# Ledger of designs, part 8: VHH binders against Chlorophyllide a oxygenase, chloroplastic (CAO)

Target 1, 101 residues: Chlorophyllide a oxygenase, chloroplastic (CAO), of Arabidopsis thaliana (Mouse-ear cress) (q9mba1r221to321)
Amino acid sequence: WYPVAFTADLKHDTMVPIECFEQPWVIFRGEDGKPGCVRNTCAHRACPLDLGTVNEGRIQCPYHGWEYSTDGECKKMPSTKLLKVKIKSLPCLEQEGMIWI
Key: E = the ipSAE of ESMFold2; O = the ipSAE of OpenDDE; V2 = 0.75 times the mean of E and O plus 0.25 times the DockQ between their complexes.

## First folded at step 6 (VHH)

Design k24 (framework vhh_brivekimig_d4)
Fold by ESMFold2-Fast, scan of step 6:
Structure k24 (fold): chain B 101 residues (1-101), chain A 120 residues (1-120)
Amino acid sequence: as target 1 above (101 residues)
Amino acid sequence: EVQLVESGGGVVQPGGSLRLSCAASGFTFSEYAMSWVRQAPGKGPEWVSSISWSGGYTLYADSVKGRFTISRDNSKNTLYLQMNSLRPEDTALYYCAKDIYSGYDSFDYSSQGTLVTVSS
């Protein structure tokens, strides 16, 4: 487990980009309020997700509006029929005022 | 049927400005990323700029960064390209494109385009 962000910096609609394990990741909160960590790259067009928004517990790709849950599953594809698509995610823990991965 | 109608092209001197428009119909405009692609005389197509479905994210080719601005009005189903500090090498037919794929041939665009000529 590595500390990557402070709990106070992660609100319901914010996201925190980080670099870990030689890859870009982004941290955001799901609908249950718990933090999640996913690869900072949309599966469609490889767009950085940290340039998008957090909408009701999902991170939304700015390019085509694809939405991902905290476990990396694609939950919405506005421009295409919904398929089972998943981006890489890391276990995430919130403890002692910090977020760990 | 997808229809894209470009307008706003013309003849301008170097350093001038033009604003291109693309009127879209036949699909839910607000759900798709849109792009501008150009083709200069005797050359292949060159991607110029893209804008996300919401307008919140934009991408530009290095050749036009800082000079061109892409925007959209989802209430009017219209895509725009504001072109400033135009150069002779910007002379081309400009096409509006609907982004329907990821990868090589990812655009659906009009074959007519709007002609931009930058000449001294």
Scores: ipSAE 0.000, ipTM 0.209, lowest interface PAE 12.7, mean pLDDT 78

Design k25 (framework vhh_brivekimig_d4)
Fold by ESMFold2-Fast, scan of step 6:
Structure k25 (fold): chain B 101 residues (1-101), chain A 120 residues (1-120)
Amino acid sequence: as target 1 above (101 residues)
Amino acid sequence: EVQLVESGGGVVQPGGSLRLSCAASGFTFSEYAMSWVRQAPGKGPEWVSSISWSGGYTLYADSVKGRFTISRDNSKNTLYLQMNSLRPEDTALYYCAKDYYSGYEGFDYSSQGTLVTVSS
């Protein structure tokens, strides 16, 4: 486990971008309030997700509005619902005032 | 009209390799991200891999990471999927997909896909 952020910096509607394992990741909270960590790249056009927003426990791509849950599954595509899309995610642990991956 | 024509599928033994191609026309290929999506018998569509418009970024489903490589040749309007270390669970129809968020419904402009069968 690596400590990557303070719990106080990750509120219900914020996100924290990090670099880990030589890859970009972004941390945000799901609807259950638990932190999750996903690849900081939207499957559509490879847009960075950390430029977007967090809505209802999902991170939304800034370009076209694709939404991802904390497990990396795409839950909303405004113009299509037929494709199963999942980006990579890492286990997250919140403990001792820190978020670990 | 957007047209996508997949090819390269076939029957292969576990551990084997196949290279899929997708010939694109009807749009400016170099301006769009492209993806591979597969559908196994009796299952829903599953995203496999995506590549940015420039080829500078690639993404893979965890089930294929390290085994499959997506690439593109913008000068030939062609998308590729190199599949190595194939497993029986990779058996599916494989489709290439343009920017499906831009208002294209899934599989709207692909052919019937290209069938990959992995069997002993």
Scores: ipSAE 0.000, ipTM 0.119, lowest interface PAE 14.4, mean pLDDT 76

Design k32 (from a3 with G106Y; framework vhh_brivekimig_d4)
Fold by ESMFold2-Fast, scan of step 6:
Structure k32 (fold): chain B 101 residues (1-101), chain A 121 residues (1-121)
Amino acid sequence: as target 1 above (101 residues)
Amino acid sequence: EVQLVESGGGVVQPGGSLRLSCAASGFTFSEYAMSWVRQAPGKGPEWVSSISWSGGYTLYADSVKGRFTISRDNSKNTLYLQMNSLRPEDTALYYCAKDSYSGYEYSYDYSSQGTLVTVSS
């Protein structure tokens, strides 16, 4: 487990980009308020997710509007029928005022 | 059903500028990412630029970065491509394309007509 962000910096509608294991990741909160960590890359066009928004516990790709939950599953595709798409995610824990992965 | 009508092409000298337009109908324009694709004489299609559904994110081919600007007006269902500092190698038929994704394959739906851009001295 590594500390990667402060609890106070992660609001319900914000995100924190980090670089870990030589890959880009982004941390955001799910609808249940728990933090999650997913690859900072949309499955479509490899668009960075940290340039998008967090809405209702899902991170939204700025390119196509695809929305991902904290476990990396694509839950909404405005421009097409929902396909089975998943991006990488890491275990994430909130403890002692910090977010750990 | 899906209709894309390009316009704005023409003949210009090297270093000149042109603005292409694409009028879209038959689908909810604001829900789709849009792209410009070009085809030069005797060559296959080349992707030029893409813009997100909201207009908040844009992508460009390395050959046009810094010279071309893609934009959209969702209230008018129109896609634009501002082309500056045009070069002879930009000579091509330019197509407006609706981005799509199906069965893990990324694809484009684009017009058969296009608009011709010729850059010559």
Scores: ipSAE 0.006, ipTM 0.296, lowest interface PAE 9.2, mean pLDDT 81

Design k33 (from a2 with S54N G55S T58I; framework vhh_brivekimig_d4)
Fold by ESMFold2-Fast, scan of step 6:
Structure k33 (fold): chain B 101 residues (1-101), chain A 119 residues (1-119)
Amino acid sequence: as target 1 above (101 residues)
Amino acid sequence: EVQLVESGGGVVQPGGSLRLSCAASGFTFSEYAMSWVRQAPGKGPEWVSSISWNSGYILYADSVKGRFTISRDNSKNTLYLQMNSLRPEDTALYYCAKDSYTEGSYDYSSQGTLVTVSS
């Protein structure tokens, strides 16, 4: 487990980009308030997700508006029928005032 | 049915400028990312630039950075490519492309618009 952020700094609408395991990741909170860690890359065109926004527990890609939950599952695709799309996610733990991956 | 109609190509001298336009119809233009792709004589397609649905995220190929500017007008369903400081190497058919939701692919017109940079 690697500490990546303070719990107080990860609010409901914020995100923390990190580099771990030689890959870019981004940390944000789901609707249940629990932190999640997903690849900092949208499934389409590899757009960085940390350039987007967090709304209602989902991170939104700035390229197409595709929205991902903390487990990496795509939950919304504007202007297209929702397909089963998932980006990679890492286990995430909140303990002792810190977020760990 | 997706329709993409390119225009604005022509013959210009090195150092000149052209503005390409792409009129889109058959889909909700404002909800898709759009790209410009070109094909030079005897070469395969080369990606040039992309713009997100809301113009908030823009990408350029290294060969055109600082010279080309992509933009869009969602109220007119139109994509643009402003090309400045044109070089002979920019000679190509230019295609407007609707980004496909399939990785690595595009929906684009077969006709394109021809840009020729010659002395």
Scores: ipSAE 0.006, ipTM 0.249, lowest interface PAE 9.5, mean pLDDT 79

Design k34 (from a3 with S30D E31D S54N G55S T58I; framework vhh_brivekimig_d4)
Fold by ESMFold2-Fast, scan of step 6:
Structure k34 (fold): chain B 101 residues (1-101), chain A 121 residues (1-121)
Amino acid sequence: as target 1 above (101 residues)
Amino acid sequence: EVQLVESGGGVVQPGGSLRLSCAASGFTFDDYAMSWVRQAPGKGPEWVSSISWNSGYILYADSVKGRFTISRDNSKNTLYLQMNSLRPEDTALYYCAKDSYSGYEGSYDYSSQGTLVTVSS
């Protein structure tokens, strides 16, 4: 487990981009308030997700509005039919004022 | 039926300005990114600009950066292109395109006639 962010920096509607294991990741809170970590790239056009927003526990791509849950599943695709799409995710632990992956 | 109706073209002198509009119908406008594409006489289509569904992300072709501004009004289902400092090489038929069309690469499919912009002295 590596500490990657302070819990105080992660509110219900914020996100924290990090670089870990030589890849970009972004941390945000799900509907249950628990942190999640997903690859910082939208499956559609590989757009960085940290340029988007967090809405109702999902991170939203800024270009087409595709929404991802904390486990990396795409849950909404406003500009197309919903496809079974999943981006990579990492286990997260919130402990001692820090977020660990 | 998806329909896109462009307007606002005309004849202007170099350095002039024009504002193009595109009225969209037949689909949920605010669910889609939109683009402007142009075709100059005797040339293939050239992508000009794209705007995300919520206006949060905007892209421009290098040839128009700093001169053109894309915008949208989701309450009116309308896409706009403000064109400033127009040059003779901007002369083209301008089309608006829904995101599902190419927008900047390859061919695209749309139900419109475009609007003609002519820049000459």
Scores: ipSAE 0.005, ipTM 0.201, lowest interface PAE 11.3, mean pLDDT 77

Design k35 (from a2 with S30D E31D S35H S50G S54N G55S T58I; framework vhh_brivekimig_d4)
Fold by ESMFold2-Fast, scan of step 6:
Structure k35 (fold): chain B 101 residues (1-101), chain A 119 residues (1-119)
Amino acid sequence: as target 1 above (101 residues)
Amino acid sequence: EVQLVESGGGVVQPGGSLRLSCAASGFTFDDYAMHWVRQAPGKGPEWVSGISWNSGYILYADSVKGRFTISRDNSKNTLYLQMNSLRPEDTALYYCAKDSYTEGSYDYSSQGTLVTVSS
């Protein structure tokens, strides 16, 4: 477990980009208020997710509006269900004022 | 059925400008990123530029960066490419493309619009 962010810095609509295990990740809160950690890369065109927004517990890709939940599952894709898309996610724990992965 | 109709191509001298338009129908335009792809005579297709659903994120190929500007009008279901400082190597058929969920692929029109940069 690595401490990667302060609890106070992770609000319901914010995100914290980090680099861990030699890979880019981004931390945000789901609809249940719990933190999640996903690869900072949209599955389509590999664009960075930290340039996007967090809306209703999902991180939204800035390029095409795809939305990902804290487990890395793509929950919104415009007008199609042909692809089942999931990006990598890490276990995430919130305790003692810190977010850990 | 996805339909993309390109227009605005023509013959222009080096250093000139052209604006391409793409009229989209058959899908919810503001749900998709849109792209411009070109194919020069005797060469394979080259991705030129892309714009997100809300215009918040825009990308350009290095070959056109600083010269071309992509934009969209979601109220008109129209994509644009403003091409400035045109060079002979920009000569190609230009295709409007809807974002595809298959990596390395685009849904684009078979028609295209021809841009010829010549003296």
Scores: ipSAE 0.012, ipTM 0.300, lowest interface PAE 8.4, mean pLDDT 81

Design k38 (from a2 with S54Q G56S; framework vhh_brivekimig_d4; at its last look DockQ between E and O 0.70; V2 from the best seeds 0.00; counts 0 for: pae E 6.4 > 2)
Fold by ESMFold2-Fast, scan of step 6:
Structure k38 (fold): chain B 101 residues (1-101), chain A 119 residues (1-119)
Amino acid sequence: as target 1 above (101 residues)
Amino acid sequence: EVQLVESGGGVVQPGGSLRLSCAASGFTFSEYAMSWVRQAPGKGPEWVSSISWQGSYTLYADSVKGRFTISRDNSKNTLYLQMNSLRPEDTALYYCAKDSYTEGSYDYSSQGTLVTVSS
């Protein structure tokens, strides 16, 4: 487990980009309020997700509006049939004012 | 039926500027990322630039970065490419492309608009 962010810096509609294991990741809160960590790259066009927004517990890619839950599953695809698409995710733990992966 | 109609091409001298337009119809323009792709005579297609569905994120090929600007007007269903500091190597047919959800694949017009940079 590595400490990657302060709990107070992660609000319900914000995100925290980090670099860990020589890969870009982004941390955000799901609908249950718990933090999640996903690869900072959209499956569509590999766009960085941290340039987008968090909406109703899902991170939205700025390129095409694809939305991902904290487990990396794509939950919304504007103007296309929803396909089974999943990006990598890491376990997250929130303890002692810190977020750990 | 997706329809993309390019315009704005022409002959220009090195260092000059041109603005390309693409009028889109047959799909909900504001829900798709859009791209410009070019093809020089005798060569394969080369990706030039892309813009996100709402215009907040743009990408450029290294060969055009700093010289070209992609933009869109979702109220007019129109995509633009402002080309500055044009070089002879920019000579090509330019195609407007609707992103197809497959990396490296595009839905684009077979007509294109010709850009020629020479004296």
Scores: ipSAE 0.013, ipTM 0.408, lowest interface PAE 7.2, mean pLDDT 82
Fold by OpenDDE, look of step 8:
Structure k38 (fold): chain B 101 residues (1-101), chain A 119 residues (1-119)
Amino acid sequence: as target 1 above (101 residues)
Amino acid sequence: EVQLVESGGGVVQPGGSLRLSCAASGFTFSEYAMSWVRQAPGKGPEWVSSISWQGSYTLYADSVKGRFTISRDNSKNTLYLQMNSLRPEDTALYYCAKDSYTEGSYDYSSQGTLVTVSS
């Protein structure tokens, strides 16, 4: 486990982009309030997700509005039928004022 | 039926400016990213710029970065392209395109608007 962010910096509507294992990731809180960590790259057009917003526990790509849950599963695709799409995720936990992956 | 109607083209001298508009209808405009594509005489289509569905995210071809600005007004179902510091190589038919799911593909069937940059 590696500490990668402060709990205080991770609000329900904020996100923390990080680089770990030579890959871009983004941390945000899910609907249940627990932190999650997913690839900071939308599966659609590779847009950085940290440029978007966190909406009700899902991270939304600013480009086309695709939303991902903390497990990396795409939950919403505006203006199109929802397809089975999933981006990589990492185990994430909150402890001692820090977010760990 | 998807309809995209471009306007604002014309003849300008190098260094001049134009503002293109695209009136969209036949689909929920605010749910789609939009793009500008151009085709110069004797050349294939070239992607120019794209804008996200809500306008917060924009992309530009290297050839137009710093000179062109893409924007949109979802309340008016209109896409814009502000073109400054125009160059002769910007001469082309400019098309408004609805972004498609497929990477690098666009949905458009309009006739485009002609931009001519010439001394």
Scores: ipSAE 0.747, ipTM 0.883, lowest interface PAE 0.6, mean pLDDT 94
Fold by ESMFold2, look of step 8:
Structure k38 (fold): chain B 101 residues (1-101), chain A 119 residues (1-119)
Amino acid sequence: as target 1 above (101 residues)
Amino acid sequence: EVQLVESGGGVVQPGGSLRLSCAASGFTFSEYAMSWVRQAPGKGPEWVSSISWQGSYTLYADSVKGRFTISRDNSKNTLYLQMNSLRPEDTALYYCAKDSYTEGSYDYSSQGTLVTVSS
């Protein structure tokens, strides 16, 4: 487990981008308030997700508004039929004032 | 019905500039990423540039990076491509395209606008 962010810095509407294992990740809080860690790339065109927003515990890609939950599952696709798409996620824990992956 | 109408093409000398426009209708423009694609005479289509739905993220082919700028005005349902430092190899029919949200595919329903760069 690696400590990668402070609990106090991760609010319900913010994201913490990190680099770990030579890959980009982003940390955000789900609807239940628990942190999650997903690959910092949207499933199409590899747009960095940390350039987007967090809406109702889902991270919204700035390219065309796909929304992902903390487990990496795409939950909303504006203007198209919802397809089964998932991006890579890591286990994520909140302990001792820190976020761990 | 999706309609995309390109304009702004023409004949220009090498080193010159053109600004292409794409007027969109038949869909909610502000909800879609958009792209420019070109097709040179006798060649297959080549992706040129893409822009995110609100304009915050842009992508360019290596062949045009630093010379072309994609932009959009969602209040006017219009996509733009500013082309600077044009070269003879930029000669092509230019199309705008609505992103279909599947990787590697686009909706095309347009005539294109011809850009000719004479050496």
Scores: ipSAE 0.014, ipTM 0.343, lowest interface PAE 6.4, mean pLDDT 76
ESMFold2, look of step 7: ipSAE 0.013; ipTM 0.364
ESMFold2 (binder alone), look of step 7: mean pLDDT 80; pTM 0.805
OpenDDE, look of step 7: ipSAE 0.735; ipTM 0.878
ESMFold2 (binder alone), look of step 8: mean pLDDT 81; pTM 0.815

Design k42 (from a2 with S54T G56D; framework vhh_brivekimig_d4)
Fold by ESMFold2-Fast, scan of step 6:
Structure k42 (fold): chain B 101 residues (1-101), chain A 119 residues (1-119)
Amino acid sequence: as target 1 above (101 residues)
Amino acid sequence: EVQLVESGGGVVQPGGSLRLSCAASGFTFSEYAMSWVRQAPGKGPEWVSSISWTGDYTLYADSVKGRFTISRDNSKNTLYLQMNSLRPEDTALYYCAKDSYTEGSYDYSSQGTLVTVSS
């Protein structure tokens, strides 16, 4: 487990990009307020997710609006039938004022 | 059905400029990312540039970064590619492409527009 962010820095509807295990990741809060950590790369065209937005507990790709939950599952694709798409996610803990992965 | 009609190609000297346009119909343009893909004579297709559904995020191939600018007008269902400082290696048929949401796939049924850079 590595500490990657302060709890106070991960506000509702915001995100924190990090580099860990030689890969880019992004941390954001789900609808239940719990932090999650997903690969900072949209499944389509490898677009960085940290250039997008967080709305209602989902991170939205800036490229075409695909939305991912904290588990890495794609939950919304504008103007298309939802395909079963999942990006890598890491276990995430929030303890002692810090977020750990 | 999806229809993409490119225009704006032509013959220019090295260092010249061209502006390509793509008129889209048959789908809700504002809900799709769009791309430009080119194919030089005897070569396979090469991705050139992409723009997000809102126009707020753009991507460029390293070979064109700093020279080309992609933009869109969602109110007119039109995609653009401003091409500056053109080089002979930019000679190709340029295709407008609707992102099909399948990795490595594009939805382009267009005729393309020919860009020839020669002196």
Scores: ipSAE 0.013, ipTM 0.366, lowest interface PAE 7.6, mean pLDDT 81

Design k43 (from a2 with S54L; framework vhh_brivekimig_d4)
Fold by ESMFold2-Fast, scan of step 6:
Structure k43 (fold): chain B 101 residues (1-101), chain A 119 residues (1-119)
Amino acid sequence: as target 1 above (101 residues)
Amino acid sequence: EVQLVESGGGVVQPGGSLRLSCAASGFTFSEYAMSWVRQAPGKGPEWVSSISWLGGYTLYADSVKGRFTISRDNSKNTLYLQMNSLRPEDTALYYCAKDSYTEGSYDYSSQGTLVTVSS
């Protein structure tokens, strides 16, 4: 487990981009308030997700509006039928004022 | 069916400007990211610029950064490309493209609009 962010920096509508394991990741909170860590890359066009928004506990890609849950699964696609799309996610733990992956 | 109609091309001298337009129909324009792709004489297609579904995020090829500006008007179903400081190497057929939701692919118009930069 590596400490990657302070709990106080992660609100319900914010996100924290990090670099770990030589890859970009982004941390955000799900609707249940628990932190999650997903690849900082939308499944199409490789758009950075940290340039988007957190919407109802899902991170929304700024390019097409695709929304991902904390487990990396795409849950909403505004302009197409929901397809089975998943981006990488890492185990995420919140403890002692810090977020760990 | 998807319809994309480009306009605004023409002949211009080096250093000049042109504004391209693309009128879109047959799909919900505001739900798709849009792109401009060009094909120069004797070359393959080159991606030029993309704009997010609501216009908040834009991307540009290194060859056009700082000279071209992509924009859209979702109320008019229209995509624009403002081209400034044009160079002879910008000479190409310019195509309006709808993102196909498959990485690395686009749905193109067959028409295109010709931009010629020369004297």
Scores: ipSAE 0.013, ipTM 0.383, lowest interface PAE 7.0, mean pLDDT 82

Design k44 (from a2 with S54R; framework vhh_brivekimig_d4)
Fold by ESMFold2-Fast, scan of step 6:
Structure k44 (fold): chain B 101 residues (1-101), chain A 119 residues (1-119)
Amino acid sequence: as target 1 above (101 residues)
Amino acid sequence: EVQLVESGGGVVQPGGSLRLSCAASGFTFSEYAMSWVRQAPGKGPEWVSSISWRGGYTLYADSVKGRFTISRDNSKNTLYLQMNSLRPEDTALYYCAKDSYTEGSYDYSSQGTLVTVSS
């Protein structure tokens, strides 16, 4: 486990981009209020997710509105039939004022 | 049915500028990312630029980055491409495309608009 952010910096509907393992990741809170860490790249055309928004515990791609939960599963695709799409996610733990991956 | 009508092409000298327009109908324009794709004589289609559904994020091919600017007006269902510092290698038929949700796929069954950069 590696500390990557302060809990105080991860407020409701915000996100924190990080770089780990030579790859971009983004941390945000799910519907349960718990932090999650997903690849900072939308499955469609590699758009960075940290340029988007967090809505109701899902991170929304700024390119076409695709929404991902903290486990990396795509939960909403505006204007198309929902497909089974998943981006990589890392185990995430909130403890002692820090967020760990 | 999806309809895309391009305009604004023409003949310009190297270093010149052109502004392309694409009038879209038959779908909810504001819910789709849009792209410009070009095809030079004797070559396959080349992706040029894309813009997000709300206009907040743009992408450019390395060959046009810094010279071309993509924009959209969702109230008018219109996509634009401002082309500056044009080069002979920019000569192509330019197509407006509604992004498919399948990677590498574009709905660009329109007639396109011809851009010729020549002295």
Scores: ipSAE 0.013, ipTM 0.355, lowest interface PAE 7.8, mean pLDDT 81

Design k5 (from a2 with S100L; framework vhh_brivekimig_d4)
Fold by ESMFold2-Fast, scan of step 6:
Structure k5 (fold): chain B 101 residues (1-101), chain A 119 residues (1-119)
Amino acid sequence: as target 1 above (101 residues)
Amino acid sequence: EVQLVESGGGVVQPGGSLRLSCAASGFTFSEYAMSWVRQAPGKGPEWVSSISWSGGYTLYADSVKGRFTISRDNSKNTLYLQMNSLRPEDTALYYCAKDLYTEGSYDYSSQGTLVTVSS
């Protein structure tokens, strides 16, 4: 487990991009308030997710509005048949004022 | 019925500029990412550029990055491609395309607009 962010910096509507294991990741909170860590890349066209927004505990791709939950599953696609799409996620833990992955 | 009508093509000299337009109808334009795809004589289709549904995020092929600018006006249901520093290699039929949200899938216009760069 590595500390990657302070608990105080991760609010309900913010996200924290990090570089770890030679890959880009982004940390955000789900609807339950718990942090999650997903690959900072939308499944379509490798768009960075940290350029988007957090809506209702889901991170939204800036390109086409696809929304991912903290486990990496795509849960919403505007005006498109929902495809079963998943991006990579890492176990994420919040302890002692820090976020760990 | 999805309708995409391109315009703005023409003949220009190397180093010149052109602005392409695409008028979209038959779908909610503001809810879809849009792309430009070109096909040079005797070649297969080549993706050129894409723009997000909101216009806030853009993508470009390496061959046009820094020279072309994609934009959209959702109030007018119109997609644009500003082409600067044109090269002979940019000669192609240019198609407006609706992104189908699967890898490499687009709903193309059947007409296209011809861009010819020659001296």
Scores: ipSAE 0.013, ipTM 0.351, lowest interface PAE 7.0, mean pLDDT 81

Design k50 (from a2 with E31N; framework vhh_brivekimig_d4)
Fold by ESMFold2-Fast, scan of step 6:
Structure k50 (fold): chain B 101 residues (1-101), chain A 119 residues (1-119)
Amino acid sequence: as target 1 above (101 residues)
Amino acid sequence: EVQLVESGGGVVQPGGSLRLSCAASGFTFSNYAMSWVRQAPGKGPEWVSSISWSGGYTLYADSVKGRFTISRDNSKNTLYLQMNSLRPEDTALYYCAKDSYTEGSYDYSSQGTLVTVSS
């Protein structure tokens, strides 16, 4: 487990990008308020997710609006039939004022 | 049915500027990312630039970064490409494209607009 962010920096509608294991990741909160960590790359065209928004506990790709839950599953695709798409995610723990992965 | 109508092409000298427009209809324009793709004489299609559904995120091919600016007006269902510091290698037929959500492909069925940069 590595500490990657302070609890105070992660609000319900914010996200924290990090570099870990030589890969980009982004941390955000789900609708249950718990933090999650997903690859900072949309499944389509490798667009960075940290340039998007957090909407109802899902991180929204800035390019085409696809929304991912904290486990990396795509839950919403505007104007297209929902495909079973999942991006990589890491176990994420919030403890003692810090976020750990 | 998706309809895309490009305009604004023309003949300019190197270093000149042009602004391309694309009028979109037949789909909810504000729900889709949009792109500009060009095809030079005797060559295959080359992606030029893309813009997110909201206009808040833009992408550019390395060959046009710093010279071209993509923008959109969702209230008018119109996509734009401002082209500055044009070079002879920018000579091509330019197409407006709706992102198909498939890597490396674009959904377009349009006439394109011709841009010729000549000395």
Scores: ipSAE 0.012, ipTM 0.296, lowest interface PAE 8.5, mean pLDDT 80

